# VH-VL binders against Putative bifunctional riboflavin kinase/FMN adenylyltransferase (ribF), part 6

Target 1, 179 residues: Putative bifunctional riboflavin kinase/FMN adenylyltransferase (ribF), of Geobacillus thermodenitrificans (a4it50)
Amino acid sequence: MKVHEANQGLTLPGSVVAIGAFDGVHQGHQAVLRQAVERSRQLGVESVAYTIDPPPRCRFQGSRMLTTLQEKLDRFAVLGLNHAVVAHFDERYAARRVDAFIRELTALNPREVIVGQDFRFGRNREGDVALLRRHFPVRIVQTVCCADGQRISSTRIRELIERGEWEQSTVLLGWPLSS

## First folded at step 1 (VH-VL)

Design t7 (framework fv_traxivitug)
Fold by ESMFold2-Fast, scan of step 1:
Structure t7 (fold): chain C 179 residues (1-179), chain A 120 residues (1-120), chain B 107 residues (1-107)
Amino acid sequence: as target 1 above (179 residues)
Amino acid sequence: QVQLVESGGTLVQPGGSLRLSCAASGFTFSNYWMTWVRQAPGKGLEWVANIKQDGSEKYYVDSVRGRFTISRDNAKNSLFLQMNSLRPEDTAVYFCARGSSWYEDYFDYWGQGTLVTVSS
Amino acid sequence: QSVLTQPPSVSVAPGKTARITCGGDNIGSKNVHWYQQKPGQAPILVVYDDSDRPSGIPERFSGSNSGNTATLTISRVEAGDEADYYCQVWDSSSDVVFGGGTKVTVL
């Protein structure tokens, strides 16, 4: 897997791009990322994980990160991604319009963009998905639920870790806890 | 301790002009989208205008577009609303509110408001 | 005009649960935020991004958002929760949109 910074201008003749913060690369994220790998093989193009680091919630709300950037990248490589594009979430990125995001994605020439059911980028989820659909075919991956019927999310996993519920948090992550 | 303090509200005749100010303290003002929200007496909240961190983008509710201008002075930690061609329906308490730099779509801190009355 | 519909009032006894709804076309695809406003005071943010709470807001406040209805839930209601509550979304065509508000009265 090759790692790129979003501002360095990766261009591809064709790709399948999975987009998300992917904090922890939990089982829900794995469904999105595996779909991108599978689709890229079917279409004969490169698979790309486009990730935001640190996750917006961690940047602005002081929430704990579930993985370091390197751990996240290692997990993408294990899942079979060809490329990772890292968008560093800082003052410049936070001030950025959705148009800049669309321009970056366009350079990757996506045959398909894959997002989770709870995908959110910028102001609202509906607007972001609608905008993506204007430019690219978009596939939305169903949210993964655990045995109790609750959705798997980075926020829920952070709450379990903060409460000392390590056994349950590792089940939802599908990886050992990062220190 | 985030503080937003509005000023400038007064009685003004229809067709008149008024400039509102909002003084910000307790945070890095230049890192946040800023917003004006108004509330007519006994009525609900209505968004008026917002402005990007660096002042490069400005958005307005249709009813005030062309009449109101939002601006900011990051060196002075101040937000402004220039109101021209005022109408009776502009009568409201005007709140200054801080938007999220990530979302710009919700407001985590508000000032106490300043009352603008448009009447003869 | 607001595209978000709230009931004008909700009455609840102390210690019970209050539920305030916010109706909007496909609102479950948007992020919903909730504000509390007491008489003569500025609004304060009590729930953002459908279900998250700002620091300092009691766990009694929670939110959900699905389909055409978002809900603010206040459990174990206290007298100090008496206020007007507003839902709010961002929409690409309308920018910021507030609901009409719900007055919550505690006996």
Scores: ipSAE 0.006, ipTM 0.517, lowest interface PAE 10.6, mean pLDDT 81

Design t8 (framework fv_traxivitug)
Fold by ESMFold2-Fast, scan of step 1:
Structure t8 (fold): chain C 179 residues (1-179), chain A 123 residues (1-123), chain B 107 residues (1-107)
Amino acid sequence: as target 1 above (179 residues)
Amino acid sequence: QVQLVESGGTLVQPGGSLRLSCAASGFTFSSYWMTWVRQAPGKGLEWVANIYQDGSEKYYVDSVRGRFTISRDNAKNSLFLQMNSLRPEDTAVYFCARDFSPYYYDSSGFDYWGQGTLVTVSS
Amino acid sequence: QSVLTQPPSVSVAPGKTARITCGGDNIGSKSVHWYQQKPGQAPILVVYDDSDRPSGIPERFSGSNSGNTATLTISRVEAGDEADYYCQVWDTSSDHVFGGGTKVTVL
């Protein structure tokens, strides 16, 4: 897997791009990422994970990241992604306009963009799925639920870790936690 | 240490004008949406207006649209609310708040608030 | 436009659990934030993104959000928890929407 920084001009003749924060690369994220890999294989193009680091929810005090950036990239590689594009969520990124995001994606020449059901980008939802569909074919991956019917999320996994429920958190992550 | 300090609240007669200021420190002011939230005496919180990082986008609650103008001066780390055609129902404590909304997904809310400044509109 | 419904008041005995609800159509699809406001003070963020806590907020504060109801739970309530509590979401049509607030009294 090749790693690129967002805004460094990665251009591809065709791709399938999965977009998300992907904190922990839990089973819900894996559904999105695996579908990008599978679709890229079917279309004969390269797969790309477009990820934001640190995850927006983790920029506040008291919220733990489930993976370091390197651990996240390692997990993308294990899942078979050809490329990772990292958008650093910092002061400059937070001030970016939606059109800059669309331009970055356009350079990748997406044959399909894959997102989870709750995808949004940009304040006031101006970067939502409807806007993406105006520019690219978009596939929405359904929310992944565990055996109890509850949604798998990074927030839920952090709650389980905080409560010492290691067995449940490991099941939802699909990866062992670092020692 | 993040600090937001409001000023400018006073007694104003109906139909009058007033400008509120908010001085920000302890963070990169230009990287955040900023917000005014008000609270009438004994009542709940009501969002008033938002402003984008560079000042290019502004949003208002219906009841103040056309009367209030939100603005910011990033060089001075300052947020403003220009209030015109004031009505008795605009009487409230006005809070300056930092909107922690990132660009990625919808989790817009307020992680830091100023102490508030009281605006009283009466004769 | 969108409306968030909170009970006007909740009374709870010291050491017991207080539950404050925030009702809204399909609120489980949104991120809910909770603010505590004590008399004469500015609000402070106590729970964000449904269930995360800012640094310095006691673990007694927790949140959940599913279907049409979000809930703030305060376990082992202390006299110092007496305050008004507000839920808040961002919405496409209404921008920021606050609930009407719930006054928690510790009796």
Scores: ipSAE 0.006, ipTM 0.524, lowest interface PAE 10.2, mean pLDDT 81

Design t9 (framework fv_traxivitug)
Fold by ESMFold2-Fast, scan of step 1:
Structure t9 (fold): chain C 179 residues (1-179), chain A 120 residues (1-120), chain B 107 residues (1-107)
Amino acid sequence: as target 1 above (179 residues)
Amino acid sequence: QVQLVESGGTLVQPGGSLRLSCAASGFTFSYYWMTWVRQAPGKGLEWVANIKQDGSEKYYVDSVRGRFTISRDNAKNSLFLQMNSLRPEDTAVYFCARLTIFGVDYFDYWGQGTLVTVSS
Amino acid sequence: QSVLTQPPSVSVAPGKTARITCGGDNIGSKSVHWYQQKPGQAPILVVYYDSDRPSGIPERFSGSNSGNTATLTISRVEAGDEADYYCQVWDSSSDYVFGGGTKVTVL
């Protein structure tokens, strides 16, 4: 896996791009990322994980990150991604990043952009799925639920960790906790 | 027809204060981020400050932070720049400019500018 | 700190093509916007997002952006195109970054 900064000008002749914050690379994220890898193989192009760092909630709310950037990148590599593109989330200027975001994605020549059901990019709604669909073919991966029917999310995992419910948080995450 | 009209530029001594105004018309002022850009005599353009639609976020170039304050009055369709502790290097034509609603990356309309001269 | 480099001047004959370059590290990964400023007047936007034109700007104005160089191209130049031209990007370190400007002279 090759790692790139979003604004360093990575260009590809074709790709399948999975986009998200991917904090923890939990089972829901793994569904999105695995689909990008499989679709890229079917289309004969390279797979890309486009990740926002730090995750928007951690930047705006001071929430705890579930993984370091390096741990996140290691998990992308394990899942078979060819490239990781890291977009540093500048919360002061999140609204201004929308067009830079589209420009960066356009250089990758996406055959398909894959996002989770609750995808959001910035502080306003322009970074959502509707904006992406104006520029690229978009596939939405359905929300992954645990055995009790509840949605798996980074927020829920952080809440379980804060309450000391480590066993359940580890099951939803799908990886051992970092320390 | 979008119009931006600046006023308030004059000669001020170093250390002095000045307030610039920009009167907007021809569009829904409260929908747009607004900005001040300056141009020293014979020089290029330099961004100074931005303000969000509702005034909740304000950003400044480092050289003016703590000295300049950008503000707006949406009921009056007006943008302001309060300039304190002025220095000779602040001498410039100050332009009021509008940023686009989404992806506020460029200046789609500009006023004619108002000249501020800081000299003894 | 991001810096955009423009040639200070470009001379072009009427009816010919003027090309104004804007150099910057990895500028092709950014969106470039171009402004025209005539003496004593406000700047006006002539090209935005690398290649798009506002209503009222002639199709003779076009733009491109790739690698380390963005270019504003003015085809079939007219005397009225004589002006200073500035490129501009948004940069997270510097916010709005302008090039130094290029004086286009139509001779």
Scores: ipSAE 0.000, ipTM 0.453, lowest interface PAE 14.2, mean pLDDT 80

Design x1 (framework fv_axatilimab)
Fold by ESMFold2-Fast, scan of step 1:
Structure x1 (fold): chain C 179 residues (1-179), chain A 121 residues (1-121), chain B 107 residues (1-107)
Amino acid sequence: as target 1 above (179 residues)
Amino acid sequence: EVTLKESGPALVKPTQTLTLTCTFSGFSLSTSGVGVGWIRQPPGKALEWLANIYWDDDKYYNPSLKNRLTISKDTSKNQVVLTMTNMDPVDTATYYCAHRYYDSSGYFDYWGQGTMVTVSS
Amino acid sequence: DIQMTQSPSSLSASVGDRVTITCLASQGISNYLAWYQQKPGKAPKLLIYAASTLQSGVPSRFSGSGSGTDYTLTISSLQPEDFATYYCQQYNSYPLTFGGGTKVEIK
């Protein structure tokens, strides 16, 4: 897997791009990322994980990332991604207009963009799946729920870790907690 | 238009649990990136942030009060509920709920009117 | 925790005066700073976010500036409706923290 900074202008002749923060690369994220790998194989193009790091919520101190950036990248590689594009979340990214984000994605020449159902982007969360579909074919991956019917999320996993419920947090992550 | 309104008991006895409800309109907690926070203000004192909850059930608590606070939502009713255990007279304050976005927006753009909670015997 | 120190705690001013309120963060907050206005008996109202961006509907006499740890709210020509308490808030780091407030009183 090749790792790129978002600001270095990666261009591809064709791709399938999965977009998200991917904190922990938990089972819900794995559904999105595996779909991108599978679709890229079907279309004969490169797979890309476009990740925002640190996750916007982890900008706040006291909210621990579930993975370091390197651990996240290692997990993308295990899942079969060809490329990772890292967008560093800072004040400039936070103020980024919808059109700037669309132009950056356009350089990757996406044959499909794969997102979770709750995807939002751009300044003031003005961008959504409908707007993204104006520019690219978009595939939405359904929210992954555990056996009790509740959705799998980074927040739920952090809560389990804080309570010392290691067995259940490991199940939801799908990776060993001790690396 | 975005509106929020707090409701709950005006009087709580020491050691009891406080339950406050925020009912809102003009937005949905099913919308990605949307959150609701709770902030309090003792009479004549500064604002103090208590907790946030987001559309995906992400929760954040003020560490100084974390063991006493629980925040939850009922998306179908457009409500967010805060509970605070072991109330003390020092917890007497006006309690506000407020709207925010989770990504780069840690500020509160719309606030409820506030509900006064007095803790006394 | 990031400590937010406002100065002054109170000030007296006349209509037409230029008013300056300062907010000092205990560590760098990268412009993740908001200013609120609170009138007696009312909820706070957002004035400025991202240190210098004016909220829609807020009069242009309000402005924010600053960098790193030092931020300023300025009211260029104080109006009668501006007599209120002002609070800064950092949102760079959890927990979210507010300044102690600055009460702007009529002279």
Scores: ipSAE 0.000, ipTM 0.489, lowest interface PAE 13.4, mean pLDDT 80

Design x10 (framework fv_axatilimab)
Fold by ESMFold2-Fast, scan of step 1:
Structure x10 (fold): chain C 179 residues (1-179), chain A 121 residues (1-121), chain B 107 residues (1-107)
Amino acid sequence: as target 1 above (179 residues)
Amino acid sequence: EVTLKESGPALVKPTQTLTLTCTFSGFSLTTSGVGVGWIRQPPGKALEWLANIYWDDDKYYNPSLKNRLTISKDTSKNQVVLTMTNMDPVDTATYYCAHLDYYGSGSLDYWGQGTMVTVSS
Amino acid sequence: DIQMTQSPSSLSASVGDRVTITCLASQSISSWLAWYQQKPGKAPKLLIYKASSLESGVPSRFSGSGSGTDYTLTISSLQPEDFATYYCQQYNSYPWTFGGGTKVEIK
């Protein structure tokens, strides 16, 4: 897997791009990422994980990240991604206009963009799935639930870790904790 | 246009549970980066942050009040509910809900008008 | 918890004055600081986020500066509608904490 910074101007002849923060690369994220890999193989193009790092919640809240950036990248590689594009979350990124994001994605020549149902970019809800669909074919991956009907999220995993419920947190995360 | 409005009882007796509802429009709590916070302000005093809930159901509570607070969302109704147990006269305050967007300002950018809650026997 | 010390607690000023309000964090907050304006009987309004970024629709006479632990809100030429209470707020770490407020009142 090749790793790129978002501001370096990666250009591809064709791709399938999965977009998200992907903290922990938990089972819910894996659904999005695996679909990107499978679709890219079907279409004969490169797969790309576009990730924001640090995850915005961890940046603003000082809460525990479930993975370091390197651990996240290692997990993308295990899932079969060809490329990772890292958008470093800082003041400039938080204030970015939607047009800059669209221009960046356009350089990747997406045949399909894969996002979670709740995707959003930019200030005041100005960028969402509807806006992405104006520019690219978009596939929405539904929220992943565990057997108890609850959604799998980084929050639930952190709560389980904080309560010492390591076995259950490992099940939802889908990876051994790296200690 | 983003709007939020708080609703709940104006008067609560000591030891009772307070339930406040934030009803909003112009955004969805299923949108990545979006959250709603609750803040209170006792008469003539400073603002105090209470709790946040985010698009992925991530929840944060003020540790001073954590054992008393529960925040939840109902995305089908565009509502966020805050519950606070064991009310005391010192909890008398105007309670606000507010929108936040991590990919935007990252803080509380649109506020409801506030609802006054008086705790008295 | 991060304590936010805001100074002064109140000040008197005239229209056209330059007003400066200071906010001191008990530890570094990496510029994750917002400034709010609150008029009597009204909800707070966001003015500045990330220490120095002006919120859309806020007049350019408002500006923020600072880094680490020390932050400042400046109003370059006070207008009648600017008489209000101003609050700083850190959002670097939970719990989120507000300063005690600065009341800007007519001289």
Scores: ipSAE 0.000, ipTM 0.517, lowest interface PAE 13.6, mean pLDDT 81

Design x11 (framework fv_axatilimab)
Fold by ESMFold2-Fast, scan of step 1:
Structure x11 (fold): chain C 179 residues (1-179), chain A 120 residues (1-120), chain B 107 residues (1-107)
Amino acid sequence: as target 1 above (179 residues)
Amino acid sequence: EVTLKESGPALVKPTQTLTLTCTFSGFSLSTSGVGVGWIRQPPGKALEWLANIYWDDDKYYNPSLKNRLTISKDTSKNQVVLTMTNMDPVDTATYYCAHRSEWLRYFDYWGQGTMVTVSS
Amino acid sequence: DIQMTQSPSSLSASVGDRVTITCLASQGISNYLAWYQQKPGKAPKLLIYYASSLQSGVPSRFSGSGSGTDYTLTISSLQPEDFATYYCQQYYSTPYTFGGGTKVEIK
């Protein structure tokens, strides 16, 4: 896997792009990322994980990250991604317009963009899946639930870790917990 | 070739306002994604970031100094100006301006620096 | 603010030696770390960004590594022109903060 910072000139003749913060690369994220890899193989193009790091909540609210950036990248590589594009989230990125994000994605020439439900982007979270669909073919991956029917999310995993529920958090994460 | 040069007074009295100008060539602040920052270094001490300004006039300040700092640009003159109010002897430092990209977030080209001494 | 701690504060080495300088962040900074070289009386010069990416024009004897909170700058074979103070800088979050510096003195 080749790693790029966002806006460092990655241009591809075609791709399948999975977009998300991917904190922890938990089982729900793995569904999105595996689908990007499988679709890229079917279409004969390269797979890209476009990730925001640090996750916005961790950057502005001080929440614990479930993975370091390197651990996240290692997990993308294990899942078979060809490229990772890392968008650094800071005050400047938070203020960027929807149009700037769309231009970055356009350079990758996506044959398909894969996102989870409730995906948002751009200043004040103005962008959503419907807006993305005006520019790219978009596939939405449905929410992944554990055996008890509850949704798997980074927030839930952090709550389990805070309560000392290591076994449950490891099951939802699908990887050993990072130190 | 990217070049930057700082100019301003070498001596400032306590309580006065410092005004520094960065004049540059080899890039333009009309170009999307470019910015200029100010960093200072007291004698024998570490570097301290002060402020950034970008092509779209977006401004960022070190929170510990925010009430004292103003950064502005004149795109047509290739200049960025930093103003710092209420100078104190502890503000004695070499002041640098430096080029950056909003997307790269590190400082790739630096001016030579200008020494500012704050003394009565 | 994120605190950056460099070790050692100073070192002396001979030409040809392998030199390592470490930088510890008070919290994870996701590889958003740069290394600068500053020679006496001069402005800092960028050597490395994103923890391990070598700036154009910088000799290949300089390399960076690390992740999370722990980062290292390595000079594989020290040259006379490498006498300088080296600074790390995190750009993970504002305010951007620098380490205290490591002075490399040629024996």
Scores: ipSAE 0.006, ipTM 0.521, lowest interface PAE 11.1, mean pLDDT 81

Design x2 (framework fv_axatilimab)
Fold by ESMFold2-Fast, scan of step 1:
Structure x2 (fold): chain C 179 residues (1-179), chain A 119 residues (1-119), chain B 107 residues (1-107)
Amino acid sequence: as target 1 above (179 residues)
Amino acid sequence: EVTLKESGPALVKPTQTLTLTCTFSGFSLSTYGVGVGWIRQPPGKALEWLANIYWDDDKYYNPSLKNRLTISKDTSKNQVVLTMTNMDPVDTATYYCAHSWYGEAFDIWGQGTMVTVSS
Amino acid sequence: DIQMTQSPSSLSASVGDRVTITCLASQGISSYLAWYQQKPGKAPKLLIYAASTLQSGVPSRFSGSGSGTDYTLTISSLQPEDFATYYCQQLNSYPYTFGGGTKVEIK
């Protein structure tokens, strides 16, 4: 897998792009990422994971990331992604307009953009699935729930780890926990 | 336009549980980077942060009150709920909910709801 | 917890005066600081975030400066509507903490 900074201008002749924060690359994220890999093979183009790092809330003390950036990238590689585009969350990124985001995606020439059901971006609801659909074909991957019907989320996994519930957290992650 | 409005009981007895609801419009708490926080202000005193919840259901609590606080969201109803157990007269305050973007500030606040804790 | 100390706790000023309010953090907060204005009986209003960025719609007479642990709010020429209590807040780490407030009173 080749890793790129979002602001360095990666251009591709065609791609399938999965977008998300992907903290922990848990089973819900894996559904999105695997769909991108599978779809890219069907279309004969490159697969791309577009990820924001650190996740916005994790830049402040008091929040644990489930993976380091390198661990996240390693997991993308295991899942079969050809490229990772890393958008570093900092003051500049937080202030950027939705049109800058659309321009970065456009350079990748997406044949399809794949997002989770709850995907949104941008201040005041400026960016969402509807906006992406004006520019690209968008595929929405259904929310992944565990056997009891509860949504799988990074917050829930962090709470399980905090309580020492290692077996259950490993089930939701689908990966061994990093020390 | 973004608006938030707090609702809940005006009077709470000592030892009871307080439940406050923040109902909002003009934004979605599924939008990447968006959060809603709760802040309180006792009469004549400074602002005190209580808890935040974010678009991805990530939650943060003031450690001094963490064992008493629960924050949750219902994105389909555009609501955030704060629960505070074992109320005491010192918890008498105006309680506010507020919108935040990427945790940079509370840019839009509700009008506040006054909660008095007394027998 | 990061302690936020505001000074002065109150001040008296006249219309047209230059007013400065200081906020001192007990630890470095990397410019993750906001300033709020609160009038009696009203919710706080955001003036400045990221230490120096003016919120949309806020008059240009308000400005923020500082870095590390030392931050200042300045009102270059006080107007009648500016008599209020001002609060700083750090958002660098949880728990978020506010200063004790500075009441700006008419002379």
Scores: ipSAE 0.000, ipTM 0.497, lowest interface PAE 11.9, mean pLDDT 81

Design x3 (framework fv_axatilimab)
Fold by ESMFold2-Fast, scan of step 1:
Structure x3 (fold): chain C 179 residues (1-179), chain A 120 residues (1-120), chain B 107 residues (1-107)
Amino acid sequence: as target 1 above (179 residues)
Amino acid sequence: EVTLKESGPALVKPTQTLTLTCTFSGFSLTTSGVGVGWIRQPPGKALEWLANIYWNDDKYYNPSLKNRLTISKDTSKNQVVLTMTNMDPVDTATYYCAHRPLYYYGMDVWGQGTMVTVSS
Amino acid sequence: DIQMTQSPSSLSASVGDRVTITCLASQDISNYLAWYQQKPGKAPKLLIYAASSLQSGVPSRFSGSGSGTDYTLTISSLQPEDFATYYCQQYDSYPWTFGGGTKVEIK
């Protein structure tokens, strides 16, 4: 897997791009990323994980990160991604217009963009799946739930870790916690 | 660090053409998303936007002045040039060039400005 | 053209005061609004961009808020160096337009 900074301007002749913060690369994220790898193979193009780091919630709301950037990248590689594009989330990125984000994605020449159901982008969550569909073919991956019907999310996993529920948190992550 | 500096004549006669040069450092006007613009301010008056030029050579002009304005860039010299034809005393103002880092920003770094007086 | 109406045109305040300046756009500008500070004989200085994002190096007493057509710049505790003229600017649509300015004077 090759790693790129978003600001370096990766250009591809064709790709399948999975977009998200991917904090922890939990089971829900894995569904999105695995779909991108499978679709890229079907279409004969490169797979790309476009990740925002640190996650917006951690930047603005003071929540802890579930993985370091390196751990996140290692997990993308294990899942079979060809490329990772890292968008460093700071004030400039947080203030980005939807059109700047679309332009950046267009350079990757996406044959398909893969996102989770609740995906939002741009300042104040101005961009959504409907706007992405105006520019690219978009596939929405169904939300992954645990046995009790609750969605698997980074927020829920952080809460379990804070409560000392290590066993449950590792089950939802699908990766071992560092000892 | 980003810096910009305006240069041009301090005095222009009515009907003449004004040419202003913005010389910059600390960034490249080939970097995706980057722009440079010109803004003026008559003495004691509000700011008025004139023109923008971007990394991809896209150009935008104030419609009230667009038939008089031309903006261009010289990437090899790190310069942006603004030309304004048919100067009138009402065009007396301080002229600024400024840097735009990304589309969601206004102008984050401004030159010191250059005063242009239009009189006979 | 989008008209930017800034109010008040001037105000008098004392050090330590909370100061608010309002900017009204003639149409929705989707938070593409910047606030600048200008001191006599100097170039404008960017304070706030994208309606509420504080520019690097600007003191935290400055804040921006608002959405749609209505925007506000707040100085929570005015300092001596804050006496200046303040301008709002929309960059949603060309031509870019500025407010008329608000002069903040010492009382």
Scores: ipSAE 0.000, ipTM 0.465, lowest interface PAE 15.2, mean pLDDT 82

